# VHH binders against Stonin-2 (STON2), part 9

Target 1, 311 residues: Stonin-2 (STON2), of Homo sapiens (Human) (q8wxe9r568to878)
Amino acid sequence: EEEITVDVRDEFSGIVSKGDNQILQHHVLTRIHILSFLSGLAECRLGLNDILVKGNEIVLRQDIMPTTTTKWIKLHECRFHGCVDEDVFHNSRVILFNPLDACRFELMRFRTVFAEKTLPFTLRTATSVNGAEVEVQSWLRMSTGFSANRDPLTQVPCENVMIRYPVPSEWVKNFRRESVLGEKSLKAKVNRGASFGSTSVSGSEPVMRVTLGTAKYEHAFNSIVWRINRLPDKNSASGHPHCFFCHLELGSDREVPSRFANHVNVEFSMPTTSASKASVRSISVEDKTDVRKWVNYSAHYSYQVALGSIW
Key: E = the ipSAE of ESMFold2; O = the ipSAE of OpenDDE; V2 = 0.75 times the mean of E and O plus 0.25 times the DockQ between their complexes.

## First folded at step 1 (VHH)

Design y3 (framework vhh_vobarilizumab_d1)
Fold by ESMFold2-Fast, scan of step 1:
Structure y3 (fold): chain B 311 residues (1-311), chain A 122 residues (1-122)
Amino acid sequence: as target 1 above (311 residues)
Amino acid sequence: EVQLVESGGGLVQPGGSLRLSCAASGFTFSSYAMAWYRQAPGKGRELVAGIYSGGSTSYADSVKGRFTISRDNAKNTLYLQMNSLRPEDTAVYYCAADSEDYSDLEGTYDYWGQGTLVTVSS
């Protein structure tokens, strides 16, 4: 059967302020991928909510796609796959292309401005140092706009949430050495890995606690990683913050670097949503009216939360 | 220094009229697209009306036929004539400017005013 799938994928990256997570710098990149199974040669047309065609778009009723927004957006720095007729786009803003058969490929990409006032949640982090003792605590709270104003039928989760706390190399080496020295500890864990976990409770090892999800050191990121499968959860709805706590004892106060903990990294995905508000308004295939048309949306967020130095 | 200064807001009875003005300075007003946005208590900002540098206009469905956007390039001023006002028109009204076009996406505008409050009640 004739079929075409359009995947609209957004990538949000940026830097947000300490405390209230105001957006200080950001980039929103939209990538549009095509996967088609069409017989013969197939010339396709894609229509987006491009502000430059607002009020002037002409499409057949059968080509109209359900939209996710009433907004019209500016497309910045459009870049196209070689199968797109760029002259047609520059003249009429029509995205005209001949797709690769049975192969997922990136049709185009462009930049937009983030359309929302706030991110789905805020992360407030405090650090304290007393001699050789270091404590890090985070409070994660769902934004009121996300928890209170979302349609119950369209409530979308933040999935695979990953919050990374960079760990200076001096700290990692000290704790790995300590874990290797204990024969009983080593055998009990049956673990040769680069991790120290929230389940490890030793007087000399870091103490890590979370109220939701899991936290452990992950060498691949040189960071303590707090992972949450899905937000919001039952406790998010009650307004109580989700918490991360870490306490560690260093060998001396000279092991605390002067540039410690300038930021925390946050990553997560939101299925069926758009950070750009980019929307597919129409899909047409020349000389075909029985084509099955699909549009999928997803957004990936990756940003830094500033901490500020206290030493 | 760029400034957009709204005026003309106030309290009016249902069925009444108000004219909002936005005085622009610090940029070439005549080459910019201009828009009026509004924000009701507890809601996000929404586009009310837009006007291109050349004078062509568009309106939100909720205000079409009741509101008229216009501009006076000689005075660097944008206007919104609001007729047949309803309680649901109560909002803070904002003036916005963009060098290329107006849009439903608030984050795309170059400049914003501070807003003027319009209250429609008896």
Scores: ipSAE 0.000, ipTM 0.095, lowest interface PAE 21.6, mean pLDDT 77

Design y4 (framework vhh_surovatamig_d1)
Fold by ESMFold2-Fast, scan of step 1:
Structure y4 (fold): chain B 311 residues (1-311), chain A 123 residues (1-123)
Amino acid sequence: as target 1 above (311 residues)
Amino acid sequence: EVQLVESGGGLVQPGGSLRLSCAASGFTFSSYWMSWVRQAPGKGLEWVATISGSGGSTDYVDSVKGRFTISRDNAKKSLYLQMNSLRAEDTAVYYCARESDTGYETFESFDYRGQGTLVTVSS
C-alpha cells in the first residue's frame, strides 16, 4: 500500500515569571519527520501554512490535508535533509523531496514563535525559611487563557508532567539513594495530611505531600520530582490548585544556602497539539493516485519557572 | 497619525557594531509589541527581533541571537536595536514595525513600518 506519514513535533523551551507565569523568554523548534512506503520513484511535495506562500499556493483537491488552524506563520532558519531540493524552496517555498524508503527521518526543522499567550497551566512556588526549617510549596492551576483549555469536551491533556525542584548538594545526605530512576514511587493521598513511606529512615527526613500524582527525590535529576500522569484532573475543573508541599529540617541555619534554588523545571507533552500552529496544508506524490496520507502533531514543553525570592 | 522614524544606519566593517533607533509617535507606544524587520538586497522581508509592550519579553531570529539586542524606552517612545559582531550577510534595510492585534506570526500583521535605515557591512 502506498503510504506517507508526516510527524510534526514542536519543542517549547523558555523562562516564565514568578506568580502568573508570564513568558519572559521562549523558543519553539519544529521538527518534521517523514516515514513513507512508496513504490518506484516518488517525488513528494509538502505544503505548510508558510506565510510567504499565503495566497500563492496551487494545490489539487486530492492533496489538501485537514486544517488544524487558520493561521499563517513565519518559518525561521529552515534546515533541510539532503533529500530536499533547497533551490526549489528558496525560489518558490515548495518543499520538494525524494523520501528515504521505509526509514523514519527528519525532513526539516525550523524556528517559530509560541502561538499562545499563556502556557497550559501556571505553577506558583514559594519558599519559606525559619531557622533550620525549609518549606517549599507549589500551586498548579490550569490556565483558561490557553485556547485548548476553554472547552472541556475538546481539551487535550498535558501528559507525563514532571516538575523538578533542584536539591542543593548540601541536602543530598537527607535523601535515600536509589538504585534506579523511579524505583519505590510514592502514592499521594487526596489530602496534604498523607505520610510517605520513602521518607521513613532514622533522622529528620523530608516530609513531602501532594494532592495529585507522586513526589520523591530522584537522583538522576538531583531534584525532588513531582510527577502527574495527566492534567487536567477532576479537581482542576473546580479552580482549586493542585498542591505540592515539602518540609525539610536541616542540622543548622548554616546549612541553608543564600540562594538554594531560583527556579523550578517543568516538562510535559501534549499529543495532537501544536505550540507553533505549524500545519501541513497539502501532501502530493508525483504520478501517484490513492496514496494514504497521515499527519500527526505533538508538542513537548520544557521551561523554568522563577521562585518567589529570585526577584 | 502613526509615524515610525528609523535612524542609526550606515557603513560598518565586519565585526563592528551599530545601534539603530526608532522614534514613534501618534499612538500609545507602550501598548504595542514592536519589531525590527530587514530586507537584504534582492530578497524578501525577514523578521529580526520583537519586544513586548512592557519590554518584559523579547525574541530573535536565530542568526542574530547573542549578537543583537532589542530594547525600548516607553517614556521616550523609542525602540532600539543594538547590533554587535556584524557580518556581511547582515547588510539590509532595517525597518521599525508596529505589530497589529492579529499578532506577530505574520508579515501582514505589521500595520505600520518606517521608511527604513540602510546598514551596509563591508570592508
Scores: ipSAE 0.000, ipTM 0.092, lowest interface PAE 21.7, mean pLDDT 77

Design y5 (framework vhh_enristomig; at its last look DockQ between E and O 0.01; V2 from the best seeds 0.00; counts 0 for: pae E 15.2 > 2, unsure alone 64.7 < 65, placed apart)
Fold by ESMFold2, look of step 2:
Structure y5 (fold): chain B 311 residues (1-311), chain A 124 residues (1-124)
Amino acid sequence: as target 1 above (311 residues)
Amino acid sequence: EVQLLESGGGEVQPGGSLRLSCAASGFTFSSYYISWYRQAPGKQREWVSTISSGGSTNYAESVKGRFTISRDNAKNTLYLQMSSLRAEDTAVYYCARGGEDYVELDTGSYFDYWGQGTLVTVKP
């Protein structure tokens, strides 16, 4: 009947280098939301794996929460809901608050560094523009250095993966004829060997193929969007690259862009994982001994992969 | 080697005040969580209050607002300031050493060293 739920959501953003796939810029914004159903005046305390609380944590056994990490993190730029006693936080690093009744709200937010050395997968892209011919090929590989990928039995998937290839303004006219650009995922399930130069010779016969998921031009993003429901793919061996291939023959050399796109956008979500390694170590509810306590973690990633010297 | 010596107990009237002390020796006092427990006649030991190595405090609901735990690391001494005393506070009060990083407050099984105790009697 009485319960409190703590949702911890990380939002990663950053920039990844072209050829060596290094993380060049990164930051993580963590938001903590509370939903509680508590009778009476219920003062709550939340304990995070804040490095400044290490050695100062005092909890009852009943208040200890399962954790997903042994690490301690530094919290930057903390911002709090008005129900939080900020003086208590600054003096003791305890988040003391009185929750809103039966109303989900953001308790706090803060920033951290990214807690891993690498992202869950890598994306390498090669492009060529030769006259009126444009080719793009990408290779996607799961990263063995990412903690959630090290053990197949404890693997956490990347879900709703979206890889966006911005389309130069000069190419937009060519997308109005869907038969010219519009191979759907039906061929992608057959063509596992996507490569440059595999197309039949014919004017205005573009080829767009994937080995996993689907790809099509989406006007909402002004981009070719490669969508993958879930990574790693259950039907592929570890380390197996997933490919995207596009060949476009422009109808005129005047349509070759004056400035080529310099990045690819990547977005996905990971349930039950943390980009910051933020962890709820304790939840205390004053004057109560029988409260159900839940903690949920999730992460969303949105970043750019550089294609040129601008990045 | 490790020794904890409680003092400051005695008989007081209801509503009165006492300050208990626990003198520590034989270990690096500043590195440890230290707790007060109490045991009333015929009852099990009950957790009262804990202070961390960094000075953070926590209290049992039965004493919150009436008791204050503190430590003086220069004197290797733990204190319990007791006010608004009630007959139900009558017990032998013990000082106990906990761990360096974490304490489990619901039992005494994590605490490996205990003092002799000091008796507090609140006259009915």
Scores: ipSAE 0.000, ipTM 0.211, lowest interface PAE 15.2, mean pLDDT 77
Fold by OpenDDE, look of step 2:
Structure y5 (fold): chain B 311 residues (1-311), chain A 124 residues (1-124)
Amino acid sequence: as target 1 above (311 residues)
Amino acid sequence: EVQLLESGGGEVQPGGSLRLSCAASGFTFSSYYISWYRQAPGKQREWVSTISSGGSTNYAESVKGRFTISRDNAKNTLYLQMSSLRAEDTAVYYCARGGEDYVELDTGSYFDYWGQGTLVTVKP
């Protein structure tokens, strides 16, 4: 059976403020990939929720794709695969193309405006330095203002959440331990009952705690990485906050750099959704009636949370 | 025969500028995406910049704001104006022809022809 799959992938990048995580700067790149298995030369038409086609869509009923969004978006800085008739696009905003067969390729990309007012969750991070003692705490909470978080029944999760705390190279040794299996990174202890602000620690050894997920130093990122498989946590209320805590006691205050990390890196993916709210409204394949049509949506978020003046 | 020939490489001081050229022949230059890549010793080749046939440009974050890619279709030549050069910019720079059709600008997966490269050395 012949088929065509359209993957709409959003990449969100940006910088958010400390505290409420207001988006200070962002960029959304939407990439549309095509995988088709069509016999012969096939001419395809892709219809997006392009604001410029609103009210002027001419598609066959059979070519209409189900969509949950009613939003129309403006496409910026469109780039196309050569298989796209770009002249047709400029004249009529129809994405007409002859797909490559049996290979996944990027049909087009464009920039969009982030469709939400807030990110899926907020991350409040506090860093404190007291002499030779360094503490980092984060408070993570799902955002109520994010559309995907509004209905628990239809909530779209954040997957593979990665929160990276850059670590000065001088401190790396403090987060490694020798074991029978070789040198290993110190791992955070999971304490589901821990709360933000709990700083009771004893001893000179680094202490890391998380209420959810795992945390350890990862050399690949030169960071302590807090990893959470899924948010919101299925075992917690949607509004339940999660916490990361790290305490480090250095040998001397001289080991404390004048500048610590000025940001935390956040990265995660969201399935079945988009950051742009770009939507495939129609897929037409010329002279073919029995083509299976699939549309997949995904979004990847990568942004920095500003820590501001930490000192 | 498709040919890409890079030139303009050399030694430059940090903060300096250099302009690379890539002379293309053997194909309709104006119809192709053309890209710059670079490879430092012991490192993987990395994408630097791409320019479309229509003049749209894209840059790696590491060079954004410092490098400018341009093309002269009449001369079948690709350029890379490099400014504010850093030690980290030391590499062999390659031009690459994209497929006849644009596929992915930032991965280089569909670039089908490469030049021999020109060495850029940024040192005091």
Scores: ipSAE 0.006, ipTM 0.205, lowest interface PAE 12.0, mean pLDDT 87
Fold by ESMFold2-Fast, scan of step 1:
Structure y5 (fold): chain B 311 residues (1-311), chain A 124 residues (1-124)
Amino acid sequence: as target 1 above (311 residues)
Amino acid sequence: EVQLLESGGGEVQPGGSLRLSCAASGFTFSSYYISWYRQAPGKQREWVSTISSGGSTNYAESVKGRFTISRDNAKNTLYLQMSSLRAEDTAVYYCARGGEDYVELDTGSYFDYWGQGTLVTVKP
């Protein structure tokens, strides 16, 4: 059996502003992985939407891969596995290689710029300190400016969303118990400065609530972690925020650090999408015409949302 | 903290044999793909061979049938048995750590991927 699979994996990293999540700095790294089962000497050629070959590409019909974008992109800081003929690439931009047999390997990586103006969602976070009481509240909204969000019927989900709120070790509490709240009740209680939780129970019990997903302290991250399996959820109304709330009652003002977290960390994956708009235009295998060719795309996002200092 | 140290190079005549070793420390050796690379003076880096954590092997076309990669997990050591050596095999040989389930291009920042290596010289 003659088969080759190309996985195009994008990694977005950066820092976004508090409130509207403007991209303040970013990096997009694209990794291309190959897994092939090809007989004999399998000299392969990979064609990308490399701006430097725009208008000059020559590809046989059977080697053309399905179109994923009309964009042509700049490839920066290209690095290659040793099976790639780098001289051919530098002279002609052709990615020529003999793949490892039945072994998944990273063929190449390069850096690009983020192809969108906005991220898939925004996270606004407000913090308040009143004596020994600390409250954190976040509002998460899907961004209509992100291209994959424009049509709700064909929207690509954000999966395995993790929003991490670093917690000083002195504040570590048991957050095993979570509950789901209505958005309006959460906003009414927190935004009006009223104490959140049951008034029939007094004490320093921490309160942690989410309107979607789960939240708890996770030692591996030294953080309270808000986890959401998929965004948007199938019943989510456009423009309505998902909320996280946490109330901590410390023993004294001396337990409030002069510096707290300056950022919250956001991490998630989007299947079948590209952050770089890197696209495989062609795959050819010399002396073979009946080869099964697969291309998969995925993007992983990991970035910081500015929060500000707490005192 | 992760360290890979190559040895076993030397001078050999065409048709001869050499066995290279790579001693690993600072990680769970048995869990990783490990590769041999080489670089001849004035030439590009060339991938030579890869062995998976499970023992599956792959070779560059130029060395297939002449070189054998193997690993000894009890000794945390990678080997490259080279036979039928040619003048074209003259190079500094390096070993590199990959991922746990694939050959990773970037082996990390904790060890010198392009360190001293071990020199193999095949003299006509």
Scores: ipSAE 0.183, ipTM 0.596, lowest interface PAE 4.2, mean pLDDT 79
ESMFold2 (binder alone), look of step 2: mean pLDDT 79; pTM 0.791

Design y6 (framework vhh_7yz9_2)
Fold by ESMFold2-Fast, scan of step 1:
Structure y6 (fold): chain B 311 residues (1-311), chain A 123 residues (1-123)
Amino acid sequence: as target 1 above (311 residues)
Amino acid sequence: QWQLVESGGGLVQAGGSLRLSCTASGFTFSSYAMGWYRQTAGNEREWVAFITSGGSTTYADSVKGRFTISRDNAKNTVYLQMNSLKPEDTAVYYCAAEPDYEDISGESEYDYWGQGTPVTVSS
């Protein structure tokens, strides 16, 4: 009945280079959410691996939480929910708060630096235009430079991987997918046949193939979306890249915009991991010793891979 | 086995409103993104509105500000509130369930479509 759950969610956002996915710009935003079921006015204290308390940390045994890292981190741009006593934090770095009952809420957020030198995988993309024909190909490789990828036994998966290729609005008609009563079809551009009296939908269907996962045009994102449920897979162990290929035949050169997609969007989640290395070191509840305490970690990655202009 | 059942269509005068409902069964509704599409005779089906499993919404420019999409996961139902209807909104409206990247379960992999519900806006 007496319990408190602390969810530590990291959000990585940024821009990486076209070829080798070097991190050009990044942000790591950590959000800490609380959900508690505590009787009375419960005064709580949360302790993080804040570098400013390293060596001066005072925590009672019953308040210690299992740690996920030996790192101590800098907390930048801390912002707090109104229930936090910010003067206490400013003076002592203690996160002192009275939580909202039975409501999941964001206790605080802060920014950190990404501890890794590389992302969990790299995505190299090449585009080519020849007249009215457009081709896009991507190669995805797991990064050996990412620490969690070095030991297969401790490797954490990248889940719900989504790679989005923005499609100019003029091209959407070539990717329109229509399904009635479960039937699946793509509507190709309507072309007039050379034969006298014949008119039909000419099936120069967009060619779209992947070696892992699925790919299709998705209206919600105005993009071709390559989806992979989980990485790495069995083929990742061999070191071979996973590939995406798309070939589109437009009606004329005028349908090729002067600027094609200048980036590819990559998004995925990693459960039980932290991009910030933020760790909950202690949780205490005033005048309560039999409180059930839970800490969950997750990281969400959302970034752009720069392509440059094709014009 | 799976079903998407649309309701709420009908005849309405220009400037009026209608609320469409779509109830899902036979799959894990909460894991899917839900969309509304429409089709007029002789034309291709066009996207109208979308709502992710997490509740984020997007709208086609032609309906933005007039239509509102919402969902009730406890009832496995998605809604489309249509206000300030125009004769140009006359179409058969289709409910669709589509894969959603916000679904951490990985179960939303296939498209499902309803049979459509007609909406006629007069004058």
Scores: ipSAE 0.000, ipTM 0.097, lowest interface PAE 20.5, mean pLDDT 76

Design y7 (framework vhh_7mjh_2)
Fold by ESMFold2-Fast, scan of step 1:
Structure y7 (fold): chain B 311 residues (1-311), chain A 123 residues (1-123)
Amino acid sequence: as target 1 above (311 residues)
Amino acid sequence: EVQLVESGGGLVQPGGSLRLSCAASGFTFDDYAMSWVRQAPGKGLEWIGRIYYSGSTSYNPSLKSLVTISRDNSKNTLYLQMNSLRAEDTATYYCARDLEEYGDSGSYYFDYWGQGTTVTVSS
């Protein structure tokens, strides 16, 4: 069977502000991977929503791919696999290539500007230091400004959400490598510090609570890691924030650095979405009309949330 | 059966002019926009321009001073007038039925093409 699959993979990286998560710096890298099973010599043509072909795009009806975007985008710093005729691209913007049959490979990569004003959710974090006691609390809210969040029925999930709070090497001795499951509401605790710690017997273990997912120290990241399998969940629809709380009692004020952390690291993926709004508009294979064509989109986000006065 | 047949190609001197014709049959010609597209030897396809059923035209900005597209709905015929031809205008020229109503804004989608007519600009 004649078949070609195009995977469009976006990688968002950047820095966002404390509180409202305003995007302060960002980079979006798009990688296009091809996997084909085509008989004979198969010259292929790929059409993207490249702003430089707007108004002069040439596509046969049979080669049109379904798209959900009306945007035309600027492609920066295009880099191609050796199977692409780069002279054709520079002269006509046509991505002309002879694929490596039965082998998944990266056809090209480019950079673009993030197509949204906001990220899928915001993370607000407060830190408190009192003597040898350190408390960290985060509130996570789904962003109504993110386009995929506007219709709950068609909303695309954020998957494998990982929020990492770096800890100083001096504090590692105070963390057990054990999970704290957050099935119960953190908001039910009025005296969070006193209620979560041992009050009658000396027990200086870190107290970690989450209202969704799990949180524990993970040595591989030198961080407390808050993990959530999927957002939004049922509680996100109510508008209430998801919360993380950590209370740590150190042995001495001298063990408290001037800064707990400069930032919190956030990482997650979104299937079937594009951070760049890069879209495959057409796929054609020379002398073949009965080719099965698949296009998959995914976006991976990895960014820092600032904790200081300067992001 | 839909057919588009181009004619009028051939050898032309640099600086010369040439008019191509495209005879359409097998469909209601005045219901469709029509486009001209060219392909130079060893190069990709380049859209030249389109004409709506009303006679309104839209051109590739890089070519608009060189070409004029017109149509005669009573004769089911599309025309491309080219002036001040240069060696880089050497190409096979195709007429195509234009389905803009099925595409996103700013895109042109074609379902039927002619077999093409070759224009060679050489001294």
Scores: ipSAE 0.000, ipTM 0.321, lowest interface PAE 14.7, mean pLDDT 79

Design y8 (framework vhh_surovatamig_d1)
Fold by ESMFold2-Fast, scan of step 1:
Structure y8 (fold): chain B 311 residues (1-311), chain A 124 residues (1-124)
Amino acid sequence: as target 1 above (311 residues)
Amino acid sequence: EVQLVESGGGLVQPGGSLRLSCAASGFTFSDYYMSWVRQAPGKGLEWVATISSSGSTIDYVDSVKGRFTISRDNAKKSLYLQMNSLRAEDTAVYYCAKEGSDYQEMTGDSFDYRGQGTLVTVSS
């Protein structure tokens, strides 16, 4: 009846180095959405783990929300919906607002620095060219330096992992797109006698193999897309990398550029605010004590991993 | 597909002015916060200014406050940056960037550093 839901979503964007995936450039944007069903005039106050109120916060016991982190963070470039009293925020760091009734809206957004030293996993990629033959191989390893990976019993998953390898427009003809019906074509090439390397017939379809998930050319992204539903895999504890392999036989040496794509794109989601460590510390509603309060967290990562040169 | 095309950069002397424009297509421009970000030679991306979808909320990095003005025209699907009192430190490639809004974040919409950028050189 009387309830308010706070949805906290992180967005990580950046560029990481080849090999060990050191963070070269990053942006972390946090958005907070509100959906409330409150009767009458509903003046609300939201408390975050804002470093500027550390040690000075005033919170009533009834307003305290469950702790998601011990960290305090610096909020940069705060932007607010018109229902927020920005003068109150600038003077006291209090997020005071009158929410829209029964409408999900963005209360605020802000930027933070990335709260981790490493990303949840690393992706190392190697490419080789021999005449008109092109091979790409990637190795994916979970990072032990990422805080959520330290304890296997409380590990937070990376979901809907998408790794995209850009394909030059000239190579698109070498990738057979999925049929409208998804059924086998009687005119399809028969791929037989696959060995681990060097048995391609000139102009044959690409050979793509993964040890986890699926990989195929997806025209919507102009890329080969390696998809993994969840990381870590149940068998990831062995420390073995998850691998992607692609072998492409082009019809001409002229179809091989002097340099490959500069990067691969990595995207995934996590049910946490791992990028910012943003946390809702308190929610209060003026003159209402029986309000049901909910907080949901999520993070979306989208970044580029640098590719090495052939020579 | 989303397209952002920047223009208006060039060589200008210290203390001079330039107006940057960004033409957007392939998305509902009026639904998104829009930003200008820049990259100086040998340095990372730096956020410069943001304007809300309606134009009512505007923010700037401290180093450009009072010198730069961000604006938008939703009917023309265009974003602008008026740059006054330019300094050598403002030399950079300037990019128009899209941010998600409303429920777009639920689909994985993130901060988007798109377009080829427009070069601004402040030098005598």
Scores: ipSAE 0.000, ipTM 0.097, lowest interface PAE 23.1, mean pLDDT 77

